# VH-VL binders against q8ixk2r445to577: the designs that were tried, part 23

Target 1, 133 residues: q8ixk2r445to577
Amino acid sequence: FFGMLQNKGLTDYCFDYNPPDENQIVGHQVILYLCHGMGQNQFFEYTSQKEIRYNTHQPEGCIAVEAGMDTLIMHLCEETAPENQKFILQEDGSLFHEQSKKCVQAARKESSDSFVPLLRDCTNSDHQKWFFK
Short names: E, the ipSAE of ESMFold2; O, the ipSAE of OpenDDE; V2, 0.75 times the mean of E and O plus 0.25 times the DockQ between their complexes.

## First folded at step 11 (VH-VL; framework fv_traxivitug)

Design s07 (at its last look DockQ between E and O 0.05; V2 from the best seeds 0.00; counts 0 for: pae O 10.2 > 2, placed apart)
Fold by ESMFold2, look of step 11:
Structure s07 (fold): chain C 133 residues (1-133), chain A 121 residues (1-121), chain B 107 residues (1-107)
Amino acid sequence: as target 1 above (133 residues)
Amino acid sequence: QVQLVESGGTLVQPGGSLRLSCAASGFTFSKYWMTWVRQAPGKGLEWVANIKQDGSEKYYVDSVRGRFTISRDNAKNSLFLQMNSLRPEDTAVYFCAREGYQSGLYYFDYWGQGTLVTVSS
Amino acid sequence: QSVLTQPPSVSVAPGKTARITCGGDNIGYRYVHWYQQKPGQAPILVVYYDSDRPSGIPERFSGSNSGNTATLTISRVEAGDEADYYCQVWDRSSDHVFGGGTKVTVL
């Protein structure tokens, strides 16, 4: 799949990544923002290796969650997807992180009402449901 | 060592034209969205226009649409603002600003020192 | 058409906390960015995405954004923090919108 990765429960919000500069393309948090399709912030590819790739510019980034963390951080993609970069997009729309056995949820950023994707215990909430457009 | 240096600001009569330039260095200019922001004397910041890294998309604040044209020359690391039909209300310091690497659209991380445009009789 | 409202000025004693507000309809659902501008100088980015700091910005600069109000907080204010501060958002219509600015005076 390729396109804007949208949240079902938080209507009209998409995964969004904006690296600070050409020397800091990785290591920063993925956010949620209102879907707009402008620029290259909101286009991701879901690959056969279960990666969520940010590949609209080089080098390609792959979303990861570091051990003990709940935030989705951009890493460099590798030839074989590391375990911390594997997400299963299930038929019900849940986005399951294999290594942690948790689901991606649209959640409020600490100290603000802005939204970010975070790992949480899996539930049936529409805030844990995602689809490509 | 990101640097943005604006030039071309001067005194112009109402109805006149002026072209501003911004020389960029210390980064891969052709990969960044670029913008113009202005500040009238004693007043706040106002976004004017921005342009996609390849020049294919350009956006303007309503008050300048049809009168101003943003452009870029990536071979010369240069950003431009062509200002036509100038009005006294266009009097401001004009800043060149870097928006973001390819995918950026949200905020401005580096700014030039600005060039003053004065529109008066 | 977004409008961002800031108080024109804030006075604060050295070592105390300054709070600069930025009001807008449902601004809590937009990411807010903050700029510092000292007299005769270009603005610099001090906070982005409501609460993140660029490299080189001290941790005493912090931000929050909830409901209709975003706030830039400067803890342990120093004389060098005396400047104008602007909030900014990006609209879906491709527009960037700035607040009117707040002059912070360190007494």
Scores: ipSAE 0.552, ipTM 0.867, lowest interface PAE 2.3, mean pLDDT 90
Fold by OpenDDE, look of step 11:
Structure s07 (fold): chain C 133 residues (1-133), chain A 121 residues (1-121), chain B 107 residues (1-107)
Amino acid sequence: as target 1 above (133 residues)
Amino acid sequence: QVQLVESGGTLVQPGGSLRLSCAASGFTFSKYWMTWVRQAPGKGLEWVANIKQDGSEKYYVDSVRGRFTISRDNAKNSLFLQMNSLRPEDTAVYFCAREGYQSGLYYFDYWGQGTLVTVSS
Amino acid sequence: QSVLTQPPSVSVAPGKTARITCGGDNIGYRYVHWYQQKPGQAPILVVYYDSDRPSGIPERFSGSNSGNTATLTISRVEAGDEADYYCQVWDRSSDHVFGGGTKVTVL
């Protein structure tokens, strides 16, 4: 699967990543932004290694969850996907993080009027439903 | 139990000012967004303004922006609405409401009984 | 900004089922909340996140949301259910938006 990763509950919001330096793509948080499909900022790929890849050019970026965190942070992809980069996009649209055993949920950012994907206990909420478009 | 009690509503002339208060109890006030919703006589509900837990974010309906100011005092478990340059169309029952939070979005899970503001010459 | 459309009134006989609709473009992709308001009283949350029910609200109250219409369903209607009902969503442009309200009359 590839393209815009869009949330069902938070209508018209997609995964979005815009690093300050295009040559240094790691270390920043993935956010949610209005779906526009322009550029590489909203282009993601779900791979056979259960990675969510951002950059299709070298070096490739993969979404990871750091220890003790509930945010999605961009890391470099590895030859063998590390445990903190493995997600299961299920048939019902839920995006499950294997290591934390939590689901990715569209949520309001704590100190802003913007939105971010966060790990939360898995529910049947449409805000935890995602699809590629 | 959660309680919200509004006060300050009265009769004022157009162009006048009024400050509404809401006293909260029965919950940790500082953990919740708070909102004002108004209802003109015989009309529906209209969201007016809300404020973040720490007061760092405030949002308003367009018709009151620049005239109304929402604020809060978490130490006193109080929500306020300063209303300036009041207009007849501001006449309404003003409700204080707590914004419930579950999935990153908000709803109004508890409401006060409201206080009536009448703007008339 | 989003506009939520409700019928101005709904009449229902006791024991029957009342359905209050809330229309909006692609509202089925957004969470809808419902409030009950009786004359001279504060609104009460009766359904939130389309179909969740607050503690203390009878199971006779249920909600659904799909396509362009959200629906509040009141089964086995009682005289005490006579009230105004409002739908509401969060909107990115206006923060919170209410429907126009529906007056439910129990015949």
Scores: ipSAE 0.011, ipTM 0.626, lowest interface PAE 10.2, mean pLDDT 90
ESMFold2 (binder alone), look of step 11: mean pLDDT 90; pTM 0.929

Design s08 (at its last look DockQ between E and O 0.05; V2 from the best seeds 0.00; counts 0 for: pae E 13.4 > 2, placed apart)
Fold by OpenDDE, look of step 11:
Structure s08 (fold): chain C 133 residues (1-133), chain A 121 residues (1-121), chain B 107 residues (1-107)
Amino acid sequence: as target 1 above (133 residues)
Amino acid sequence: QVQLVESGGTLVQPGGSLRLSCAASGFTFSKYWMTWVRQAPGKGLEWVANINEDGSYKYYVDSVRGRFTISRDNAKNSLFLQMNSLRPEDTAVYFCAREGYKSGLYYFDYWGQGTLVTVSS
Amino acid sequence: QSVLTQPPSVSVAPGKTARITCGGDNIGRYYVHWYQQKPGQAPILVVYYNEDRPSGIPERFSGSNSGNTATLTISRVEAGDEADYYCQVWDRSSDHVFGGGTKVTVL
């Protein structure tokens, strides 16, 4: 699967990554932004290694969750996907993070009008359902 | 072959503490979620707690939260359950189990023989 | 939050078929796992992922799950099949949940 990763509950919002420096793509948080399909900022791929890859210039970035955190942070992809980069996109649309056993939920950023994907306890909320478009 | 051996179960008074251990062998311990399941005498199975590969995530059944602590030592292939403020209703055989994994789902593919914890005055 | 309901007991004659049910609201949406436990012994996984069998488990053991009922079927029952059987589901919101268990008696 590849393309825009769009949320069902938060209508018209997609995974978005826009690092300040295109030559330094790691260490920043993945956010949600209105789906526009322009450029590479909203192009992601779900791989056979259960990675969510940010497909830009090499080196490739993979979404990771750092220990004790609930945010999605861009790391470099590795030859063998580390445990903190493994996700399961299930048939029901839920995006499950294996290491934390939590689901990715579209949420409002604290003290902001912005939206971000956050790890939360898994529910049946449409805000926890995603699909590639 | 996969083996899990529990130890540490004994008689304790209410309010007491006890630490259970589980020795694992026959598999790469650090690659698996591990869990404790208990069974009160003559009763069914109850999930108690589990822990991920590196201990960064721990989950508990509500009735033991704040009293029990699950931990692991991957270098020693060991799983632990620290039980504090024990209650009579905590009396049970405590099983160590490995969590199997398939397609994002978890189950218990191997179990130890259990160790008996008795909480009584 | 998930509740799994099993009959407390099932009796079956040798050579016949035992069916153990596990009820739950829309349990068919989940994958159900089954464990066999004999007195004084550790539970043994006999069916997982609704219908898959671990290696070493006889083909006499099979599982199904649809609607509001999961079923463990033991065909050609033997005396050695006498045990308690538990169904179990992993719920992403509630973690692991067991049924109450069913004692299977071989007559």
Scores: ipSAE 0.010, ipTM 0.629, lowest interface PAE 9.3, mean pLDDT 91
Fold by ESMFold2, look of step 11:
Structure s08 (fold): chain C 133 residues (1-133), chain A 121 residues (1-121), chain B 107 residues (1-107)
Amino acid sequence: as target 1 above (133 residues)
Amino acid sequence: QVQLVESGGTLVQPGGSLRLSCAASGFTFSKYWMTWVRQAPGKGLEWVANINEDGSYKYYVDSVRGRFTISRDNAKNSLFLQMNSLRPEDTAVYFCAREGYKSGLYYFDYWGQGTLVTVSS
Amino acid sequence: QSVLTQPPSVSVAPGKTARITCGGDNIGRYYVHWYQQKPGQAPILVVYYNEDRPSGIPERFSGSNSGNTATLTISRVEAGDEADYYCQVWDRSSDHVFGGGTKVTVL
């Protein structure tokens, strides 16, 4: 799939990536922002390798979760997707991170008024349901 | 060359309604988010509302939500602000602004001259 | 970002450098935009994306942003730079937030 990855429960919020330096895209956190389709920050590709790619900028980025963390961070994509970059978008809309065995949930960023995708124990919450549009 | 011209500001009583207009020229209006920013006499700038290219997304500052409606007519290159249930605290110069875009960020790159709304009994 | 804090005023002699601060919790994670407003006039954009200048804005205007502080710097100030200056961020929770404004007086 390619498009804007939207949350069902947090209506009209999409994955967004806006690194402070457009030429240094690695190591920053993915956020949730109001879906608008403007520019390139909200376009992601879900690949056959189960990657979520940020490929509208070069070099291409892939969303990852570092060991022991719950935040989604941009890494460089690799020829063969590393385990920490694999997400399963299931038929019920849940986005499962296989290595951690957790699901991506829309959440309020701790100590902030902003929203972010975070890994949480899998539930049936609409805040853990995602779809491309 | 970009021009934004506001109109419709006048004196109204509390509880009244007004419709502000902004005429745009010198750019492809339908390609830009548009916004209203207000400034109370002697005070700073306050963002009021904005609207995306086709009007499918509209956002408001909390103090006006439910009372004000932003809209646009792309065929007429026009932006509107319908203001209902006006309060004295809504007294301000209302500016129309275009949102510029770079790398996923929006800022107000062109502004109109403003139109004065006075709400008093 | 709920609040952006600016000093109410800054005085600077002609030919010297003015620095206008914009304080916010972790404002360095955001891109800051700056507007100049002269009395009775509409604001104009002077710096955007922390440090970029629109066409027609002199190189004397520059910006920086790190940590909890963004700064607009006006080098070699001229009488015509006397104005109110506002910082602004787009808070991605849907708020466009302005600072309270800083009056720059050149004397």
Scores: ipSAE 0.007, ipTM 0.513, lowest interface PAE 13.4, mean pLDDT 86
ESMFold2 (binder alone), look of step 11: mean pLDDT 91; pTM 0.925

Design s09 (at its last look DockQ between E and O 0.07; V2 from the best seeds 0.00; counts 0 for: pae O 5.7 > 2, placed apart)
Fold by ESMFold2, look of step 11:
Structure s09 (fold): chain C 133 residues (1-133), chain A 121 residues (1-121), chain B 107 residues (1-107)
Amino acid sequence: as target 1 above (133 residues)
Amino acid sequence: QVQLVESGGTLVQPGGSLRLSCAASGFTFSKYWMTWVRQAPGKGLEWVANIKQDGSEKYYVDSVRGRFTISRDNAKNSLFLQMNSLRPEDTAVYFCAREGYQSGLYWFDYWGQGTLVTVSS
Amino acid sequence: QSVLTQPPSVSVAPGKTARITCGGDNIGKYYVHWYQQKPGQAPILVVYDDEDRPSGIPERFSGSNSGNTATLTISRVEAGDEADYYCQVWDRSSDHVFGGGTKVTVL
């Protein structure tokens, strides 16, 4: 799949990656923002290796979760996807992180009214359902 | 090191025209949306216009639409603002600014020092 | 968001905390960015995406955004923090909107 990765429960919000500059695309958090599609920062690819790629940049970025963390962080993609970069987009729309055995949820940030994708225990919440547009 | 240098600001009479230039260095110019922001003497900041990486999309504040044209030359790392039908209220320091990497829509991380345009008889 | 309201001025003693507000209807739904501008100089970005700092901006600068108010907080204010401060959002209608600016005076 390729396109804007949207949340079902948090209507009209998309995965959004806005790194500080072309030399700092690794290590920053993926956020959620109103879907607009006007820049390249809301376009991601879901690959056969179960990666979520930020591939409008070279070298390509892959979403990862570091051990013990719940935030989605950009890493460089590798030839063979490491376990912390594997997400299963299931038939019901849930986005399952294999290594942690948790699901990606649209969550309100602690410090503001804005939203980020975070790992949480899997539920049936629409805030844990995602689709490409 | 990112650097933006504006030029072309001068005194012009109402109804006149000016072309502003901004020379960019220290980054991959063609990967960023670029912006003009102005500041009237003693006043606040006002966004004027921006332009997509490939020049295919351009946006303007209402007060300048139809009079100003933003453009870019990616081969020369240059941003331009063609200002026609100038009015006294266009008097301002004009800043060239860089928008976010590949996003073009959120914030301005590097600014030039500006060039002063004065529209007066 | 068509208008962002900032107080025209804030005075603060050295070593104290300055709080600069940016008011807008449901501004918490937008990411807010903050700029510092000293006399005769270009603005510099000091906070983006409500609470993040560009490289080289001291941790004394912090931000928050909730409800109808975003706030830039400058802790342990120094004389060098004396400047005008602007908030800014991108409105989904493709407009960038700046607040009117707040002059911070360090006594």
Scores: ipSAE 0.408, ipTM 0.820, lowest interface PAE 3.4, mean pLDDT 90
Fold by OpenDDE, look of step 11:
Structure s09 (fold): chain C 133 residues (1-133), chain A 121 residues (1-121), chain B 107 residues (1-107)
Amino acid sequence: as target 1 above (133 residues)
Amino acid sequence: QVQLVESGGTLVQPGGSLRLSCAASGFTFSKYWMTWVRQAPGKGLEWVANIKQDGSEKYYVDSVRGRFTISRDNAKNSLFLQMNSLRPEDTAVYFCAREGYQSGLYWFDYWGQGTLVTVSS
Amino acid sequence: QSVLTQPPSVSVAPGKTARITCGGDNIGKYYVHWYQQKPGQAPILVVYDDEDRPSGIPERFSGSNSGNTATLTISRVEAGDEADYYCQVWDRSSDHVFGGGTKVTVL
């Protein structure tokens, strides 16, 4: 699967990543933004290694969850996907993070009108449903 | 502890104006959206208006748009509701509430005790 | 333009379970919040984000949301649970919307 990763509940919002330096793509938080499909900022790929890849060009970026965190942070992809980069896009649209055993949920950023994907306990909420468009 | 205290509610005639105030304490006021919710006597809760942290965004229920103005003074930890062209149907207890956030959609995690506004000739 | 529909009243015996429904088209796409209001008092948040519970709220209060119905469940009902209960959602199009409220009577 590839393209815009869109949330069902938070209508018209997609995964979005725009690093300050195009040559240093890691270390920043993935956010949600209105779906526009422009550039690679909203282009993601779900791989056979259960990775969510942002940059399909070298060096490739993969979404990771750091220890003790609930945010999605961009890391470099590895030859073998590390445990903190493994997600399961399930049949019902839920995006499950294997290591934390939590689901990716569209959430409001603290003290902001912006939105971000966060790990939360898995529910049947449409805010935890995702699809590629 | 979080506290919200409304004031300013009184009896006014139709067409009159009134300004409500809400004094906040026990939390960082400037970090939260704030809202007014009203409740007509014997009726349910109705969202009236809310305001962004920095006051740059304000939203209103349709029935009060153009007549009511929500504002805030973060330096004074205060929320206000200027009500103009008041109508009998505006009669209600007006609650000040803090909009909580965590998983993406706002709720009202703390409420004041309300102040009664009565619009009658 | 969301519309939330609640039954006007629910009666329950002490020790039994009360269920208050909040209906809406595809309400499952929203996170539903619940408030308790006793006469002459301000509303109190009892459930938020469908099923999360604020600190200080007894575990007897729980929430669920699926399909076209959200439900507030009060188990082991006590006399003190007699109150009006309101559901509420946030929608970017219509902002905050409340249900009509449900009067829970403890028999």
Scores: ipSAE 0.017, ipTM 0.665, lowest interface PAE 5.7, mean pLDDT 91
ESMFold2 (binder alone), look of step 11: mean pLDDT 91; pTM 0.936

Design s10 (at its last look DockQ between E and O 0.08; V2 from the best seeds 0.00; counts 0 for: pae E 5.7 > 2, placed apart)
Fold by OpenDDE, look of step 11:
Structure s10 (fold): chain C 133 residues (1-133), chain A 121 residues (1-121), chain B 107 residues (1-107)
Amino acid sequence: as target 1 above (133 residues)
Amino acid sequence: QVQLVESGGTLVQPGGSLRLSCAASGFTFSKYWMTWVRQAPGKGLEWVANIKQDGSEKYYVDSVRGRFTISRDNAKNSLFLQMNSLRPEDTAVYFCAREKYQSGLYYFDYWGQGTLVTVSS
Amino acid sequence: QSVLTQPPSVSVAPGKTARITCGGDNIGRYYVHWYQQKPGQAPILVVYDDEDRPSGIPERFSGSNSGNTATLTISRVEAGDEADYYCQVWDRSSDHVFGGGTKVTVL
């Protein structure tokens, strides 16, 4: 699966990554932004290694969850996907993070009008449903 | 603790004007959206207006747009609702409420006791 | 424009479970919040973001939201739970929308 990763509940919002330096693509938080599909900022790929890859150009970035965190942070992809980079996109649209055993939920960022994907306990909420478009 | 105290509600004639105030304490007022919600006698809750932290954004329910103005003074931890061209259907208890969010969209985690506005000839 | 539909009233015996529904077209797409209001008092948030509970609210209060119905569940109902309950959502186009309210009577 590849393309825009769109949330069902938070209508018209997609995974978005825009690092301040295109030559330094890691270390920043993945956010949600209005789906536009105009650039690589909203292009993601779900791989056979259960990675969510941001950039298809080398070096490739993969979404990771750091220890003790509930945010999605961009890391470099590795030859073998580390545990904190493994997600299961299930048939019902839920995006499950294996290591934390939590689901990715579209959420409002605290003290902000912006939205971000966060790890939360898995529910049947449409805010935890995702699809590629 | 968080406290919201409304004031200014009184009896006014149709076409009249009234300014409501809400005094906030117990939290950093400038970090929150604030809202007015009203409740007509024996009726349900109705969102009226809200205002962004810095006052740069204001939104209103259609029925009050053009007549009501929401504002705030962060230095005084105060929220206001200027109500002009009042109508009998504006009769209600007006609540001041703090807007908050965590994972989802905005909800109201703290409310004042309300102030009664009666519009009658 | 979002419309939230609640039953006007729900009756429940002490110790039993009350369920208050909030209906809306694909309401599961929204985060639903619930408020308790007793006569002459301000509303109190009892459930937010479908199922989260504010500090100080008893575990007897729980929420769910799926499909076209959100539900506030009050288990082991007490006399003090008698009140009006309102559901609420936020929508980009309609801002804040409340349900019509449900009067819960403890028999």
Scores: ipSAE 0.018, ipTM 0.655, lowest interface PAE 5.3, mean pLDDT 91
Fold by ESMFold2, look of step 11:
Structure s10 (fold): chain C 133 residues (1-133), chain A 121 residues (1-121), chain B 107 residues (1-107)
Amino acid sequence: as target 1 above (133 residues)
Amino acid sequence: QVQLVESGGTLVQPGGSLRLSCAASGFTFSKYWMTWVRQAPGKGLEWVANIKQDGSEKYYVDSVRGRFTISRDNAKNSLFLQMNSLRPEDTAVYFCAREKYQSGLYYFDYWGQGTLVTVSS
Amino acid sequence: QSVLTQPPSVSVAPGKTARITCGGDNIGRYYVHWYQQKPGQAPILVVYDDEDRPSGIPERFSGSNSGNTATLTISRVEAGDEADYYCQVWDRSSDHVFGGGTKVTVL
């Protein structure tokens, strides 16, 4: 699948990657932002290797979770997807991070009403359900 | 290091036409959406238009749609604003601004110093 | 988000904290960006995405955004911070919307 990866519970919010500098697309956090059909910030590809690719830059970025962290961070994609870059988009819409055994949830950013995707214990909450549009 | 230099601002009669230019340097111009923002004397900032990296998408504030045309020449690292059917309310300093890398959508990280357009009889 | 409302002016003593507000209906669902413009100069981005600073902007510039109000906070204000400050959002209809501007005076 590819397109805008939207949250079911937090309607009209999509995965968004907005690095501050064209030379530093690695190492920044993935955020959630109001969905739009324009630009390159919200275009992601879900691959057969279970990667979520930021597919508007070469070399391409892949979403990862670093050890002991709950944030989604951009890394470079590799020929064989590392375990920390594998996410299972399940039939019920949950986005499961196999290495940590946790699910991606829309969560509130500390100092604002803005949201970020974070790893949390898996539940049936619509805030842990995602779909491509 | 990033530099944006506007030119072409001058006095013009209502109903006239004018072309503004912005020369860009210090970055890969073709990888950025580019924007015009204007500021009328004594007033705040107003977004005017922006243009996608390859020039294929262009957006305008309602007050200028149909009268202004944004364009770019990536070979010359240049952004342009063709302004037709000018009105007194178009009088402003016009700034060239860069949008964030590979996105056309969120904020403006570098600005030129602006060029003054005066529309008066 | 069609209109962003800022107070026209704020006065602050050197060394104190200035708070510049940006009001908009449900502005908390947008990322808010802030620009500084000194007299006769081009605007400079000082905060983006509600709370992040570009490189070169001192830590005393900070931001927050909740409900109907975003706030730019300048701690330990210096004379050099005297300027106009504008908030800005991107509206999903492809428009960039600026607030009317706030003149910060350091007394």
Scores: ipSAE 0.105, ipTM 0.731, lowest interface PAE 5.7, mean pLDDT 88
ESMFold2 (binder alone), look of step 11: mean pLDDT 91; pTM 0.930

